# VH-VL binders against UPF0173 metal-dependent hydrolase Caur_2542, part 8

Target 1, 243 residues: UPF0173 metal-dependent hydrolase Caur_2542, of Chloroflexus aurantiacus (a9wi57)
Amino acid sequence: MATLGRNVTITLIGHGTFHLTTPEGRNILIDAWVDGNPVCPEPWKARVRENLAAIFVTHGHFDHIADLVDLARETGATVVCQYDMVPYLEGEGIPAAQLVGFNKGGTVTVADVRATMTTAHHSSTIYENGQIINLGTAAGYVLRFSNGFTVYHTGDTCVTMDMQIIGELYRPDLVILPIGDHFTMDPRQAAYALKLIGAKYAIPEHYGTFPILTGTPEALIEHCREFGVTTEVIALKPGESVS

## First folded at step 25 (VH-VL)

Design v1 (from u2 with heavy chain E57D)
Fold by ESMFold2, fold request of step 27:
Structure v1 (fold): chain C 243 residues (1-243), chain A 122 residues (1-122), chain B 106 residues (1-106)
Amino acid sequence: as target 1 above (243 residues)
Amino acid sequence: EVQLVQSGAEVKKPGESLRISCKGSGYSFTDYYMHWVRQAPGQGLEWMGGINPNSGDTKYNQKFQGRVTISADKSISTAYLQWSSLKASDTAMYYCARLGYDFRGPFYFDYWGQGTLVTVSS
Amino acid sequence: AIQLTQSPSSLSASVGDRVTITCSATQKVKWMHWYLQKPGQSPQLLIYLGSNRATGVPDRFSGSGSGTDFTLKISRVEAEDVGVYYCMQAWRYPYTFGQGTKVEIK
C-alpha cells in the first residue's frame, strides 16, 4: 500500500463513504452510508462514530446519505452540506446547531479543515413517502488540511473541464473519484479526469457495490497508462487505510 | 418479463455432491446480485448468501459458510448453489432470489425462482 | 444478527376482516419488506422499503413503521390472501426474515 506521509489517514468505509483523520487528530466522514452499506466492515460501523467531528455531504442520493441523520444525531458531529439541504435535514431531526450550509465556490472551516464546495455534474434527489425531494445539485469538495495537504473529492460526476480549473486553483495532492460507470465516470473517463487535475495520488470509489457498477481499479490504471497520466492509484478495499 | 428458472428436484444420499442452478432472463443478469434462500420442511425462510455475478464476489450467512459454494457463469446468465458433501439436514426447498433496488433505495428480493426441492435421505 | 419477531404467529380470518401483522426488530432497521408465500408457491414481494406496494399488489395492503416496530395491514381480507407472511430486512448482514405469520381464511 502507498504511504502518504502527511499525517492524514484516509479509509474507504465502502462505496462513496470515506473516513479521514486530520493532522490534528480530528475525525471526519465524507458522506454517510455506513450501517446499511453492504460492503462496510462491521468493526468500522462502530469506529466511524468514535470522536466524529464532522460529516461532509456531497449530495442527497440514498447511497450517500442513508445513515446521515442517525449518525449526526448519535455523534453530535457537524454536518457540512449544501444550503438547500439544511431545512430538509433539520426537519429530519438534526439540530440546527449541527448544520453548516453553504454553496458552490464558498469555503467553510470545520474540524480544522478548510472545505471549498465545487461543481459536480450529477442529480441530487431523495425519494420519501411518495415524493421526490430536490436536495439541490451534486457537489464535490476541496479539503485543505492545516499542514497544506489537499484532497479533492469530486463527488459523483462525469468528467468535466471544471476539474482543470480546480487543479490549477487548489493543486490537490490526492483525488477521490468515482470509476463505477453507469451513474458516474467509467475508468477511462476517470483517467482523463486525473489528467485534467494533475494530482500525485488517486483513490477510486463508487464501484462494485452494485453489480451494474463494473469499473475496476485495474482498468483505471490501464487507462492512466493510455493517457500518460503519472498519478499513483491507491486501490483501497473497504476498511483499508492509507496514511 | 423477469424470470428465474431453477433446476429440477433432486433426491440424494448423504455424502453425495450436488450443484443446483438458477437461470435469469428478461433483464441484464450481471446488473443485480443473485441470492439463495432456503426453507426446511415446515420452516420459515432463511438467507444463505449471494453473489455479484459480474465480479464473482460472494457474501455468506456465517451459518452456511463452508457448507455451500455460491458461483455464477455470466456467459449463460446462471447462478449456482453447490454442496461437496450433502447431509440429511440439507433437505429443504432452495430458492434463488434477485436482490433489487431502484431510486427509492436498496435492497429487497424482487423476483424469486420457483424453488428446487433437495431431499437427502438414507 | 438482527432478529425479527412477528405477531401473531398465526391467525384465522373471515373475508372482509381487517388483519394486522407486526414485526419487531432487535435493532433499528431503516426499511422493512414484506413477502407473501401462498400455499405451494414461492415467496412474492408484497411491500418494499417500508410502504411501497410491489407491482400488482392491491391497495388493501399497506405497510408502516420505523425504528424497530413495523406493521403490515390488510384492510379487507380476501380469499386469495391465504398464506404465510414474512417481514424481512436487508439493512445489515446477515439478512433476516421474521418467523412468519400464517393467515388462514375461514
Scores: ipSAE 0.743, ipTM 0.904, lowest interface PAE 1.7, mean pLDDT 95
Fold by OpenDDE, last read:
Structure v1 (fold): chain C 243 residues (1-243), chain A 122 residues (1-122), chain B 106 residues (1-106)
Amino acid sequence: as target 1 above (243 residues)
Amino acid sequence: EVQLVQSGAEVKKPGESLRISCKGSGYSFTDYYMHWVRQAPGQGLEWMGGINPNSGDTKYNQKFQGRVTISADKSISTAYLQWSSLKASDTAMYYCARLGYDFRGPFYFDYWGQGTLVTVSS
Amino acid sequence: AIQLTQSPSSLSASVGDRVTITCSATQKVKWMHWYLQKPGQSPQLLIYLGSNRATGVPDRFSGSGSGTDFTLKISRVEAEDVGVYYCMQAWRYPYTFGQGTKVEIK
């Protein structure tokens, strides 16, 4: 397995949920599908709750927030999300003091991480009481750690030229991106995204959890070759980490 | 129309092996998990396990783990449940069921097979 | 494993009566579903994710609840509603069912 050597530990919890430990030893989640996640290892269902400092939410679909409210309430973790989602989460019982809402282009500092919300082409809605409720728009994050390590999580998205902007502005060291197809980029689109971004490392996500998500890391690697992308693909299994 | 058609009733003796089948039609077979649920005579429903027909990944109820094998042949849209050595206690109706999902959420059995009765007696 | 206990285990109702079935879980469940198994038939989905009626399910059926307590209601029971009703959780492995509620018509 690849080593980053940047004192940041990234663990795939499952599907689109990641656990990160910062150089300061702070634990953060990107999205929150844990207890009901069919691929999440049992030990990690408890581990994610240990000293959890923050949860960065990309969008409101169930496969990303199924455990958000419970985890936030249990741990007291700061929930970082698009401003539109704040009233909903308050209504679900997360204390206002735990909620940090901002919007795309903006930057907040939470758990010693400078987080910039990025665009993602995807929806962010829920179904409740017979209605589709808008929670804003899908987002990604550029996470800049204190030691200069930079992670770009694209969020659920199709490939977009905006990714080149992110690549040029922030020069991310590592990108996390979906490859599952059907609901997000397929591997070929993801490979092109990597071309635009220009990161040294990539972690594919959002594949295999449902049978319909047919994308594979192998396919991603093949298409990277197609586009002359030299990014190192780190295919983590649920429960596996890179640091 | 989505249909799950299971193989016919089986009469077996303890110690014998058995494989029953469930064929899906009317939908993309590899887009949904297929699970097995059993029902002993006069009893309730019991989840046995499931498979991702596309990847072959399986999940089992620990109660049955090691005693049964769930598999699938996506080329013919068929899932299987098999025993290497049957017990009398395996006498039951066995259902295959598609695990559905939509925008609202996942993992409900939206379609069921007609059931396969397996009788194991000496 | 998450245990589900239904109440009552059986009931007899007259056509047109209101029927209420409860399902209690030993721990919080996010995804609860309800099934009906009519006599001599396979189970069929009634309610999924707590409150959503499956395709073709009449509006006399409704589901509610959260956490550990869930309820299935039939506003006006009909003869065709005879069978055994099951709650089921798909939140954690192993998936588990309630023991069932047998509904008969007087």
Scores: ipSAE 0.943, ipTM 0.964, lowest interface PAE 0.4, mean pLDDT 97
Fold by OpenDDE, fold request of step 27:
Structure v1 (fold): chain C 243 residues (1-243), chain A 122 residues (1-122), chain B 106 residues (1-106)
Amino acid sequence: as target 1 above (243 residues)
Amino acid sequence: EVQLVQSGAEVKKPGESLRISCKGSGYSFTDYYMHWVRQAPGQGLEWMGGINPNSGDTKYNQKFQGRVTISADKSISTAYLQWSSLKASDTAMYYCARLGYDFRGPFYFDYWGQGTLVTVSS
Amino acid sequence: AIQLTQSPSSLSASVGDRVTITCSATQKVKWMHWYLQKPGQSPQLLIYLGSNRATGVPDRFSGSGSGTDFTLKISRVEAEDVGVYYCMQAWRYPYTFGQGTKVEIK
């Protein structure tokens, strides 16, 4: 298993949900599809609830927020999200005090993590009571930990030159990016994204959980070779971690 | 038009092996999970398990774990349910069902096969 | 496993009557669906994700509920609505069904 050596533990919960433990020992989630996640290991369904400090939400699609409200209410975790999502989440019963809404380009500090919301080319809407409700736009995050370790979660997105900006501005050590195709980048696009970002490590996500998500880490690695990308791809299975 | 067509009725004895099939058409077979649901005579519906036809990954109801095998051949858009050794208690109607999804959410059986009756008796 | 209990287990209605079927879960369920199995037929999707009618389903059918309690309603039952109705949760493995509600027409 790969070792980061940065005193940050990253665990794939499943699909697009990740659990991270900060150098301070704080537990955070990126997105929240847990109980209803078909690939989430059963033990982690309980474990994610332990001392959960924050949930960073990339966008409002069901495969990212299906468990958000329940987890937030059960744990009291701070929900970090785009400002547009705040009223909806309040309406769903999350106390206002638990909600931190901001927007792309902005930075907040939650659970000792400096989080900058980044752009992602994707949508962020829900369906409720017969209508599509806008919850803003899809986003990613640059998470900067107290020890200087920096994680760039691209969010659900296609490849964009904006990724080069993120790479240059924040110099992320590790990038989390989708490779599943159909709804996000395919492996080749993701490989090019890695070229733009220039991170040492990459964790692919958002593949295999639905049959239509055909991208594979192996394909990603092959396309990395195509583009001369030397990023180390860490293909985590649900429940697996790197530290 | 989406269709799931299952193999014909089976009459077996305890201890015999059996594989029944479900062929999907009218859609991309590898874009959806295929599941199996059992219905014993005069009883309700019981979920058995499912498969990702593209990857071959399976999920089973623990009640049937080890007793049945779910598989798929994506080259012919066909899912299978098989027993190595049938029991009388396996007598039931077996349905394959596509696990659908859309923007609203996932994991509902939007299309069903016509069912395969399996009768196991001495 | 999440157990689903439907009520009633059976009912007999006259054409035009309002029919209500409930489904109670042993724990919170986010994704609940309803199926109808007409006599001699395969189950068919009726309501998905609590309140969405499947394609071709008449508007006399409606679904509601959240948490542990869900309801299927037929505003004006018709002869073609005869069969067994099942609720199903796909929130946790194993997927589970209610025991069914048999609907007959007088």
Scores: ipSAE 0.943, ipTM 0.964, lowest interface PAE 0.4, mean pLDDT 97
Fold by OpenDDE, last read:
Structure v1 (fold): chain C 243 residues (1-243), chain A 122 residues (1-122), chain B 106 residues (1-106)
Amino acid sequence: as target 1 above (243 residues)
Amino acid sequence: EVQLVQSGAEVKKPGESLRISCKGSGYSFTDYYMHWVRQAPGQGLEWMGGINPNSGDTKYNQKFQGRVTISADKSISTAYLQWSSLKASDTAMYYCARLGYDFRGPFYFDYWGQGTLVTVSS
Amino acid sequence: AIQLTQSPSSLSASVGDRVTITCSATQKVKWMHWYLQKPGQSPQLLIYLGSNRATGVPDRFSGSGSGTDFTLKISRVEAEDVGVYYCMQAWRYPYTFGQGTKVEIK
């Protein structure tokens, strides 16, 4: 296991789903595509369910919420999401007491994490019974842990100047960002995003799970050089962790 | 039009090696997983495994793992299924199938090859 | 592996009849699909993700279900619907198929 010395363990579950353990020992997920995730290691399909305290949802696309309802119902984990998603999730059988809905710019404290919802340029819809259902807009999160460690998960997004605001306002230590292209930033755009953010570490995500997602960590690193970005890219494989 | 065209029927003996092919056309070959499904004579469908033609990453059914190799040559939009040593029990129709996806969800076989009959007998 | 059991294994119907095929899974499955293999042909996608008709599939075909129980219905079976129907799950590896339901026309 790679170490950052910040007593927060970050594990890539697969694609855009991450498992984090807080300094207090609380387990949280960012998004929830686990059982049907083709790159999720088999042991982690069970592990994510162990003492799960919260699930932070970035947006409603299937590759991010396929297991959300089941995991929430099975574990009792608090589901943190955009307010627009709350009625839908209630309808899917998640108790209202488990749902924390808020919106971009807002901050909530869940599982000892101060979570601020950020902008993300992307959509957030599902298809059900022949209709596209609007679940709000795509979002990211700034997660501030009790020990001062700060993680910025951009969500699915294109590069935007808003990222500079996040970088300056919250000074994230580590960024999680997509690099797969086609549906999100390509590696070059992601590298520019890192330039704007100014974080010490970055974990690329949302690549390789589908063949069409052609971005690579190597390409990200190369484009970081192009822009003079000194951020250390930590390319986790599914099931791998950094702490 | 999306088409998967497979190589012709094979008649082999036990112990022989074999590679059959599946060529995709009418779509971006490297944008979709390609899988292989077997159908023994008079039996149902059985998933064998698949490949990411872009990266070369593969997934196998444990039943066939180690006995077959799935590969792809993206330069000619072709996937392969090969045996180093055939057995009589490998007699079957072999289908390649594209693993499709859309906004609604993923991982359904939306296009199939015409099948390759492999007969292995002494 | 997730086992899929179809019911019935075979049936004979008259043109115009309603046909119902069920697929039961040993575990909860979110991504279930249905295929039709007509005599002497390759399988073809019929229903994907439980309830979506594939391109070109007539509206007399419908899929429903969730969890462990899924159903394929033909509202008015036609002669061209003869073949073997398979349910298939792509939720867990290995992907698995039902044993098939043979549909014949009287």
Scores: ipSAE 0.942, ipTM 0.964, lowest interface PAE 0.4, mean pLDDT 97

